# Ledger of designs, part 21: VHH binders against IgGFc-binding protein (FCGBP)

Target 1, 184 residues: IgGFc-binding protein (FCGBP), of Homo sapiens (Human) (q9y6r7r2070to2253)
Amino acid sequence: AECQAWGDPHYVTLDGHRFNFQGTCEYLLSAPCHGPPLGAENFTVTVANEHRGSQAVSYTRSVTLQIYNHSLTLSARWPRKLQVDGVFVTLPFQLDSLLHAHLSGADVVVTTTSGLSLAFDGDSFVRLRVPAAYAGSLCGLCGNYNQDPADDLKAVGGKPAGWQVGGAQGCGECVSKPCPSPCT
Short names: E, the ipSAE of ESMFold2; O, the ipSAE of OpenDDE; V2, 0.75 times the mean of E and O plus 0.25 times the DockQ between their complexes.

## First folded at step 14 (VHH; framework vhh_3k1k_2)

Design y5 (from w6 with M50A T103D G104N H107Y; at its last look DockQ between E and O 0.72; V2 from the best seeds 0.00; counts 0 for: pae E 6.6 > 2, grease 26.4 > 24.2)
Fold by ESMFold2, look of step 14:
Structure y5 (fold): chain B 184 residues (1-184), chain A 118 residues (1-118)
Amino acid sequence: as target 1 above (184 residues)
Amino acid sequence: QVQLVESGGALVQPGGSLRLSCAASGFTFSDYYMRWYRQAPGKEREWVAAIMSSGDYTKYEDSVKGRFTISRDDARNTVYLQMNSLKPEDTAVYYCAKDEWYDNEDYWGQGTQVTVSS
């Protein structure tokens, strides 16, 4: 299954639920919130979003995968590059036999031997593929992965902002101008 | 087996236009992100344009923005590159590619030659 975020932003969950969300904080994209299934690796994927001129929409500025006690970050601030634990590495990059990262067109792609994959195009398009072993165990903007798109935002009452996990001071507020959407 | 067949390359004058096509087979085309790359003589291959599986998102290398347009036709399993205002610097073999995450390279076609010269 694949979860996508693109543009300003549009989301498609692991279950196929489609929604738009213009928050500018840091949000949980996907994690096994009650622990991973037996034999599966724990992980957390977060996104940090930003405005790019217009206050009506946002864009994915960066995406971070936390796995194997490491933090791997892809960002629009430095396209086609990867930080591991805050330090730039040479691509292609290999972490033992556990994961590899490489360039594919504009994308930096991180893949694991268990089948988890993350790609970011250095602009706004993030893709996350999650193996079927995680079905039913996930939470975040990408949904719960139970093959029912109708309940993917249920845990946060239908409000994607409920997945906020961080962000700069005041990130959840509109600027001092009227906003056309969630800040009404 | 995955097959990608590019066509439409030609010799054109500076300022001219061409439309490249890439016919795809051997996979579910509508599920895949598709790209165009190019390689000039003696240079490394560089990406040119990309299009999301749904067609809702496109991205271009800076030197071609505003001049090139990528599109797709899922009924014909074909991706296109419309190239306008061609410059001698656009001279290259153009390749289409299928996004593949487990390899350092996408699947490639044989390419189609575009030559921009007076």
Scores: ipSAE 0.071, ipTM 0.535, lowest interface PAE 6.6, mean pLDDT 82
Fold by OpenDDE, look of step 14:
Structure y5 (fold): chain B 184 residues (1-184), chain A 118 residues (1-118)
Amino acid sequence: as target 1 above (184 residues)
Amino acid sequence: QVQLVESGGALVQPGGSLRLSCAASGFTFSDYYMRWYRQAPGKEREWVAAIMSSGDYTKYEDSVKGRFTISRDDARNTVYLQMNSLKPEDTAVYYCAKDEWYDNEDYWGQGTQVTVSS
């Protein structure tokens, strides 16, 4: 299954649920909520969103994959580049026999032997593909992957902001709060 | 089997316009991202444009932004590349590609020749 995020920003969960979310913090995109299934690798994917040109909307600035005790970061601040553990690496990149990263069109693509794939176009478009083995075991903005799109945000009461895992002071949504101009 | 057939390539003068088409078959077209590539003589094949499966997002290589437009018609299993304000440096064979990013593979056709010359 594939999860997508793009624009300002739109999300399509692994189960096909569509929603918009304009938070400006760091959010969990996908991870096993209660540990990975037996025999499956643990991982965490997070996105950091930011304002661009307006306080009313946000865009994904960066996406980070944590896996195999490494941190892989893709960012709109450095399109077509990859940081591993905070250090830029040359593409194509191979992490032992576990992970490969390469350029494909506008995207940097990361593929793991566990079957996980992540792509970022250096602007706002994130794609995450997850093996079927994780069915029913995931949480985050990409949903729980249980083939029911109706309950994808149930864990956070239908509010994507509930998946915040970090962010700068003052980050958040304009909704339900007094917002500075041009927020309305 | 996956098949992609490009068409619409021609000889045009600088400043001219062309519309390329790519007819797809052998897969569920509406489920896949599509891309256009081009390859000029003596140069490596380069990515030109991409469109999401839903059509809600498009991406362009910097040199073609504002001039080229990628679109798709899922009912006809076709992806298009509208090329305006063509330049001599746009001369190349243009290829339509099925974006199979997760498998580290692209499928493309035999291409269509675009020549921009006065």
Scores: ipSAE 0.865, ipTM 0.940, lowest interface PAE 0.5, mean pLDDT 94
ESMFold2 (binder alone), look of step 14: mean pLDDT 80; pTM 0.815

Design y6 (at its last look DockQ between E and O 0.93; V2 from the best seeds 0.00; counts 0 for: pae E 5.3 > 2, grease 26.7 > 24.2)
Fold by ESMFold2, look of step 14:
Structure y6 (fold): chain B 184 residues (1-184), chain A 119 residues (1-119)
Amino acid sequence: as target 1 above (184 residues)
Amino acid sequence: QVQLVESGGALVQPGGSLRLSCAASGFTFSDYYMRWYRQAPGKEREWVAAIMSSGDYTKYEDSVKGRFTISRDDARNTVYLQMNSLKPEDTAVYYCARDEWYTGEFDHWGQGTQVTVSS
């Protein structure tokens, strides 16, 4: 299954639910809610979003994968580069037999032995692929992965901002007055 | 069997235009992101443009932004590359490719179509 975020931003969950969300904080994209299924690796994927001129829309600035006790970050601030635990590495990158990262067109692609794959195009397009072993166990903007798109935002009352996990004080508030309605 | 067949390459003058086509078969075309690459004589293949499976997002390498447009027609299983304001530096064999990003493997691509820009 694949979860996507693109543009200003549009989201498609692991269950195919489509929504738009213009927040500028840090949000949980996907993680096991209460630990991973037996035999599956724990992980967390977060995004940090930003405005880029217009206050009506936002864009994915960076994506962080936490897995195998490491943090891998992809960012629009340094396209085609990867930080592992806060330090830039040379691509292609191999972490033992656990994961591999490489360039593909505009994307940096991370592929893991656990079956997760993550790509970011250095601008705004995030792709996350999650293996079926995690079905029914996930939370975040990417939904719960239960093949029912209708319930993907229920855990936060239909409000994607409920998946905020960080960001500067006042993030997500309009800083340009008067504040326009977000674009669809 | 995945098959990708490029067409539309030709000899054109600088400043001219061409439209390349890539006919796809052997897979569910609407499920895949598609890309164009090019290879100039003596150089490695370079990425040129990409388009999301829905067509809602496109991305271009810097040297072609504003001059090239990628598009797709899912009813015809075809990817297009409209090339305007062509320069001699655009001379290359152009390939379309299916995006295999999550496998860590090389992309599948066709045999290519030759574009030559010269006076």
Scores: ipSAE 0.217, ipTM 0.629, lowest interface PAE 5.3, mean pLDDT 83
Fold by OpenDDE, look of step 14:
Structure y6 (fold): chain B 184 residues (1-184), chain A 119 residues (1-119)
Amino acid sequence: as target 1 above (184 residues)
Amino acid sequence: QVQLVESGGALVQPGGSLRLSCAASGFTFSDYYMRWYRQAPGKEREWVAAIMSSGDYTKYEDSVKGRFTISRDDARNTVYLQMNSLKPEDTAVYYCARDEWYTGEFDHWGQGTQVTVSS
């Protein structure tokens, strides 16, 4: 299944639920909430959102994959580049036999041998593909991956902001009225 | 079998316009992101534009922003590239491609269509 985020920003969960969210903090995109399934690799994907030229909307600034005791970061601040543990690496990049990163069109793509794939186009478009083995075990903005789009945000009471895991002081969602109208 | 057939390439003058088409078959077209590539003589093939499966998001190479527009018609299994304000440096063979981002493999593309911009 595939989870997507794009624009200012629109989300499509692994189960196909569509929603918009204009938070400006760091949020959990996907992870096994209660540990990975037996035989599956643990991972965490987070996104950091920010305003771009307007307080009305936000965009994904960066996406970080934590896996195999490493941190892989893609960012709109350095398109077509990859940081591993805070250090830029040359693409294509190989982490032993476990993980590969390469350029594909505008995207930097990170792929694990276990079937996890992450892409970022260096602007706002994030794609996350997860193996079926994680079905029902995930949480975050990408949902729980249980084939029911209706409950994808249930864990946070229907409020995507509940998946905040970090962010700068003052970050957040426009909750005080009146809020600027988001762009379509 | 995945098949992509590009068409619409022609000789045009600088400043002219051209619309390329790519007919897709052999797969569920609506499920895939599509891309346009181009390869100029003596140069490597370069990415030009991309469009999401839903069509809700597009991205362009910097050199074609504001001039090229990628679109798709899922009912016709076709992706388009509208090229306006063409320049000599746009001369190339243009390829449409099915986005294979998660496979670690190269995109599938057709035989290409020749676009020549010249006075």
Scores: ipSAE 0.853, ipTM 0.931, lowest interface PAE 0.6, mean pLDDT 94
ESMFold2 (binder alone), look of step 14: mean pLDDT 80; pTM 0.805

## First folded at step 15 (VHH; framework vhh_3k1k_2)

Design z1 (from y1 with F50Y; at its last look DockQ between E and O 0.82; V2 from the best seeds 0.00; counts 0 for: pae E 4.2 > 2)
Fold by ESMFold2, look of step 15:
Structure z1 (fold): chain B 184 residues (1-184), chain A 118 residues (1-118)
Amino acid sequence: as target 1 above (184 residues)
Amino acid sequence: QVQLVESGGALVQPGGSLRLSCAASGFTFSDYYMRWYRQAPGKEREWVAYIMSSGDYTKYEDSVKGRFTISRDDARNTVYLQMNSLKPEDTAVYYCAKDEWYTGEDHWGQGTQVTVSS
């Protein structure tokens, strides 16, 4: 299954639920809620969002995958580059037999032996592929991966901001009042 | 077996337009992102554009942005590249590809030749 975030932002969950959310903090995109299923690798994917001119909408500035006790970050501030544990690496990059990262067009693509894959186009487009072994075990903006789109935000009462995991003080959806019109 | 068949390549004068097509079979077309690449004589193959499986997002390399448009027709299992304001530098064999972004791209068509000259 694939979760996407693009534009200002539009989200599609692992279950196909579509929603828009313009927060500018750091949010959980996907992680196993209570540890991974038996035999599956633990991971966390977070996004950090920002305004880019308009205060009514935001864009994904960076995405971070934590897996295998490493942190891999892709960012619009340095397109086509990858930081591993805070240090820029040369692409293509290989972490033992566990993980590979490479350029594909505008994207940096990270693939893992656990079956997780992540791509970011250096602008705003995030793609996350999660193998079926994680079905029913996930939390975050990408939903719970139970093939029911209707319940993907249930754990946060229908409010995507409930997945905030960080961000600077004063971050949030709509910095000023009144907010301009959101995305179309 | 995945099959990709490009067509529509031709000889065109500078400033002209062409529409390339790529007929796809052997996979569920609507599940996949699609890409166009091109390769000029003596050059490496370069990415030109891609389109999201839903069609909701497209991305272009800088030299073609504003001149080329990628689109898809899921009912016909076909991806298109509309090329406007063609320049001699656009002369190349154009390939479409099934974008398996998470495993790399491993399937290509045979290509279609585009030649832009007087």
Scores: ipSAE 0.294, ipTM 0.664, lowest interface PAE 4.2, mean pLDDT 84
Fold by OpenDDE, look of step 15:
Structure z1 (fold): chain B 184 residues (1-184), chain A 118 residues (1-118)
Amino acid sequence: as target 1 above (184 residues)
Amino acid sequence: QVQLVESGGALVQPGGSLRLSCAASGFTFSDYYMRWYRQAPGKEREWVAYIMSSGDYTKYEDSVKGRFTISRDDARNTVYLQMNSLKPEDTAVYYCAKDEWYTGEDHWGQGTQVTVSS
């Protein structure tokens, strides 16, 4: 299944639920909430959103994948580049036999032997593919992956802001009115 | 079998316009992102634009921004590339591709020749 985030920003969960969310903090995009399924690799994907030109909307500034005890960060601040554990690496990049990263058009694409794939276009478009083995075990903005789009945000009471995991001081606060809706 | 057939390529003058079409078959078209590529003589193939499956998001290579527009008609299994304000530098064979970003292997057709010359 695939989860997407784009624009200002729009989200499509792994189960196909569509919603908008204008948060400006760091949020959990996807992770096994209660540990990975047996035989599956643990991972965490987070996104950091920011205002661009207006307080009314936000955009994904960066996406970070934590896997195999490494941190991989893609950012609109450095399009077409990959940072591994805080260090820029040359693309294509290979981490042993576990992970591969390469350029595809505007995207930096990260693929893993676990079946997880991540892409970021260096602007605001994030794509995440997860293998079926994680069905029902995930949480975050991409939902729980249980084939029911209606309950994808249930864990946070229907409020995507509940998936905040970090952010700068004052993030999420409305500086100037009109304030954007937290979700639609 | 995945099939992509590009059409619409022609010889045009600088500043002219052209609309390319790509007819897709052999897969569920509406479920996939689509891309346009181009390859100029003596150069490597480069991406030009891509469009999300829903059509809600598009991305363009910098040199074509503001001049080219990618769109799709799922009912006709067709993706389009509207090219305006054409430049000699746009001369190339243009290819339509099924976006398989997670495998790294796109499928494309035979291409259509676009020539911009005075």
Scores: ipSAE 0.852, ipTM 0.934, lowest interface PAE 0.5, mean pLDDT 94
ESMFold2 (binder alone), look of step 15: mean pLDDT 81; pTM 0.815

Design z2 (from y1 with M52R; at its last look DockQ between E and O 0.86; V2 from the best seeds 0.00; counts 0 for: pae E 3.2 > 2)
Fold by OpenDDE, look of step 15:
Structure z2 (fold): chain B 184 residues (1-184), chain A 118 residues (1-118)
Amino acid sequence: as target 1 above (184 residues)
Amino acid sequence: QVQLVESGGALVQPGGSLRLSCAASGFTFSDYYMRWYRQAPGKEREWVAFIRSSGDYTKYEDSVKGRFTISRDDARNTVYLQMNSLKPEDTAVYYCAKDEWYTGEDHWGQGTQVTVSS
């Protein structure tokens, strides 16, 4: 299954639920909520969103994959580049036999032996593909992957902001009043 | 089986316009992202444009921004590339591709020749 985020920003969960969310902090995109299924690799994908040109909207600035005790970061601040553990690496990049990263069109694509694939176009478009083995075990903005789109945000009471895991000081705050209404 | 058939390529003068079409079959077209590529003689194939499913997001290679427009008609299983303000350096065989980003192997057709020359 595939999860997507694009634009200002729109989300499609692994189960196909569509929603808009204008948060400006760091949010969990996808991870096993209570540990990975037996035989499956643990992972965490987070996105950091930011304002661009307007306080009323946000865009994904960066996406980070944590897997195999490594951190892989893609960012609109450095399109077509990859940081591994905070260090820029040359593409194509191979981490042992565990994962591979390469350029495809506008995207940097990361593929793992665990079956995860992550792409970022260096602007705002994130794609995450997860293997079926994770069905029912995931949480985050991409949902729980249980084939029911209606409950994808249930864990956070239908409020995507509940998946905040970090962010810069003052993120999510209205800088100047009146605060703009979220617009997508 | 995946089939992609590009058409619309022609000889045009600099500053001219051209619209390429790509007819797709053998897969659920509306579920896939689409790309245009081009390959000039003696050069590597390069990405040109991208369009998300439903056409609600597009991205372009820097050299064609503001001049090229990618669009799609899901009812017709067709993706288009409108090319305006054409330059000699746009001369290439243009390929339509089904974006299979997670496998790393895009499917594309035989291409259509675009030649920009005075």
Scores: ipSAE 0.909, ipTM 0.955, lowest interface PAE 0.5, mean pLDDT 95
Fold by ESMFold2, look of step 15:
Structure z2 (fold): chain B 184 residues (1-184), chain A 118 residues (1-118)
Amino acid sequence: as target 1 above (184 residues)
Amino acid sequence: QVQLVESGGALVQPGGSLRLSCAASGFTFSDYYMRWYRQAPGKEREWVAFIRSSGDYTKYEDSVKGRFTISRDDARNTVYLQMNSLKPEDTAVYYCAKDEWYTGEDHWGQGTQVTVSS
């Protein structure tokens, strides 16, 4: 299944639920809620969002995959590059036999042998593909992966801001007056 | 079984315009993102443009931004590249591709030649 965020931003969950959300904090995109299923890789994917001129909308600035005690970050501030544990690496990049990263058009694509894949186009378009082994076990903006789009935000009461995991103090506030309607 | 057929390539003068088309078959076109690439003689194939399956997000390589426009028509299973203000540096074979981003195995057409010359 594939979860997406694009534009200013639009989201589609692993279950096909569509919503818009203009928060500017750091949010959980996807992770196993109570640890991974037996035999599956543990992971965490987070996004950090920002305004880019207009205060009415936000954009994905960066995406971070945490897996196997490594942190892989893709960012609009350095398109077509990858940081691993805070250090730029040469693409294509190989982490043992388990992970690799490469360029595809504007995207940096990170893939694993298990089928977990992440791409960011250096602008605002993030794609996350998650194998079926994780079905029913996930939390975050990408939903719970149970094939029911209607319940993907229920853990946060229908409010995507409930998946905030970080960000500067006041990151969820409108920074201008009058505050645009998408501010939460 | 996937088939992509580019057309519309021609010889044009600098400053001219062309519209390239790519007819797609053998897959559910509306489910897939599409790309244009180009390859000048003796050079590596380079990415030019991208369009999301819904058509609501596009992205361009910097040298063509503002001059080229990618679009799609799902009823005709066709992706287009409108190329304006053409420069000699745009001379290349242009390919459309079905985006297979997580496998790394994009499906390609045969290409259409664009030549920008006086």
Scores: ipSAE 0.416, ipTM 0.758, lowest interface PAE 3.2, mean pLDDT 85
ESMFold2 (binder alone), look of step 15: mean pLDDT 81; pTM 0.828

Design z3 (from y1 with M52N S53P; at its last look DockQ between E and O 0.91; V2 from the best seeds 0.00; counts 0 for: pae E 2.2 > 2)
Fold by OpenDDE, fold request of step 18:
Structure z3 (fold): chain B 184 residues (1-184), chain A 118 residues (1-118)
Amino acid sequence: as target 1 above (184 residues)
Amino acid sequence: QVQLVESGGALVQPGGSLRLSCAASGFTFSDYYMRWYRQAPGKEREWVAFINPSGDYTKYEDSVKGRFTISRDDARNTVYLQMNSLKPEDTAVYYCAKDEWYTGEDHWGQGTQVTVSS
């Protein structure tokens, strides 16, 4: 299954639920909330969103995959580049037999031996594919992956902001008042 | 089997326009991202444009922004590349690609030749 985020931001969960969310903090995109399934690798994908051009909209600035005790970060601040544990690496990049990273079109693509694939186009478009083994075990903006799009945001009461995991002080708040209405 | 057939390439003068088409078959076209690539003589194949399945997100390489437009017609299983304000440096064989980003390998056709020359 595939989860997508693009533009200002539009989200499509692993189960196909579509929603818009203009948060400007750091949010959990996907992770096994209560531990990975038996035999599956643990992971965390987070996105950091920011305003661009207007406080009415936000965009994904960066996406980070934590897996195998490593941190892989893709960012609109450095398109077509990859940081591993805070250090830029040469693409294509191979981490033993665990993961591979390469350029594909506009995207940097990270594929893991565990079956995860992550892509970021250096602008705003995030794609995440997860193996079927994680069905029913995930949480975050990408949903719970239980084949029911209607309950994808149930864990946060239907409010995507509930998946905030970090962000700068004041993120998510309107800085310049009066506050504009978020674009949808 | 996946089949992609590019067409519309021609010889045009600088400043001219062309519309490339790519007819797709052998897969559920509407479910896939599509890309255009091009390969100029003596150069590596380079990405040009991207479109998501819904068509509501497109991406372009910097050199073609504002001049090229990618679009799709799912009813006809076709992706298009409208090329305006063509330049000599746009001369290349243009390829349509089924985007399988997670596999590291895209499918593309035989390509169509675009030549921009005075």
Scores: ipSAE 0.907, ipTM 0.954, lowest interface PAE 0.5, mean pLDDT 95
Fold by ESMFold2, fold request of step 18:
Structure z3 (fold): chain B 184 residues (1-184), chain A 118 residues (1-118)
Amino acid sequence: as target 1 above (184 residues)
Amino acid sequence: QVQLVESGGALVQPGGSLRLSCAASGFTFSDYYMRWYRQAPGKEREWVAFINPSGDYTKYEDSVKGRFTISRDDARNTVYLQMNSLKPEDTAVYYCAKDEWYTGEDHWGQGTQVTVSS
């Protein structure tokens, strides 16, 4: 299944639920929040969002995948580049036989032997593909992956801001209303 | 079977315009990301443009921004590339591709030749 975030931003969950959310904090996109299924690899995908002039909308600035005891970050601040554990690496990149990262058009694409794949276009467009083995075990903005789009935000009471996992002080204060200009 | 058929390539003078078409079949077109690539003589194939399934997000290589526009018509299973203000450096065979981002096995058309020359 595929989860997406694009534009200012629009989200589509792993279950096909569509929503918009203009938060400017760091949010959990997807993780097995009660542990991965038996035999499946643990992971965490987070996004950090920002305003880009207009205070009415936000954009995905960066995406971080934590898997195999490593942290991989893709960012609009350095398009077409990848940091692994905080260090820029040369693309294409291989981590043993577990993970491969390469350029495809504007995207940096990360693929793994666990079946998880991530792409970020260096601007605002995130794609995350998660294998069926994780069905029913996931949480975050991408939903719970249970084939029911109606309950994907239930764990946070229908409020995507409930998936905040970080961000600068005051980052969430503009989420539900027009902010004064400039917003920090 | 997946098929992509590009058309609309022609000889055009610098500053001119062309519209390329790519007719798609053998898959649910409205579910897929689409791309345009080009290959100039003696050079590697390079990415040109990208469009998401809903058509509301597009991305361009810097050298064509403001001059080229990708679009799609799901009723006709067709992706387009409108090319304005053409330059001799745009001379290439242009290819449409179905974006297979997580497998890396993109499907390509046969290409259409665009020549920009005085």
Scores: ipSAE 0.543, ipTM 0.801, lowest interface PAE 2.1, mean pLDDT 86
ESMFold2, look of step 15: ipSAE 0.447; ipTM 0.760
ESMFold2 (binder alone), look of step 15: mean pLDDT 83; pTM 0.832
OpenDDE, look of step 15: ipSAE 0.896; ipTM 0.948
ESMFold2, look of step 17: ipSAE 0.491; ipTM 0.778
ESMFold2 (binder alone), look of step 17: mean pLDDT 82; pTM 0.830
OpenDDE, look of step 17: ipSAE 0.893; ipTM 0.949
ESMFold2, fold request of step 18: ipSAE 0.339, 0.491; ipTM 0.678, 0.775
ESMFold2 (binder alone), fold request of step 18: mean pLDDT 83, 83, 82; pTM 0.835, 0.835, 0.833
OpenDDE, fold request of step 18: ipSAE 0.905, 0.905; ipTM 0.954, 0.953
ESMFold2, look of step 22: ipSAE 0.520; ipTM 0.793
ESMFold2 (binder alone), look of step 22: mean pLDDT 82; pTM 0.833
OpenDDE, look of step 22: ipSAE 0.900; ipTM 0.951

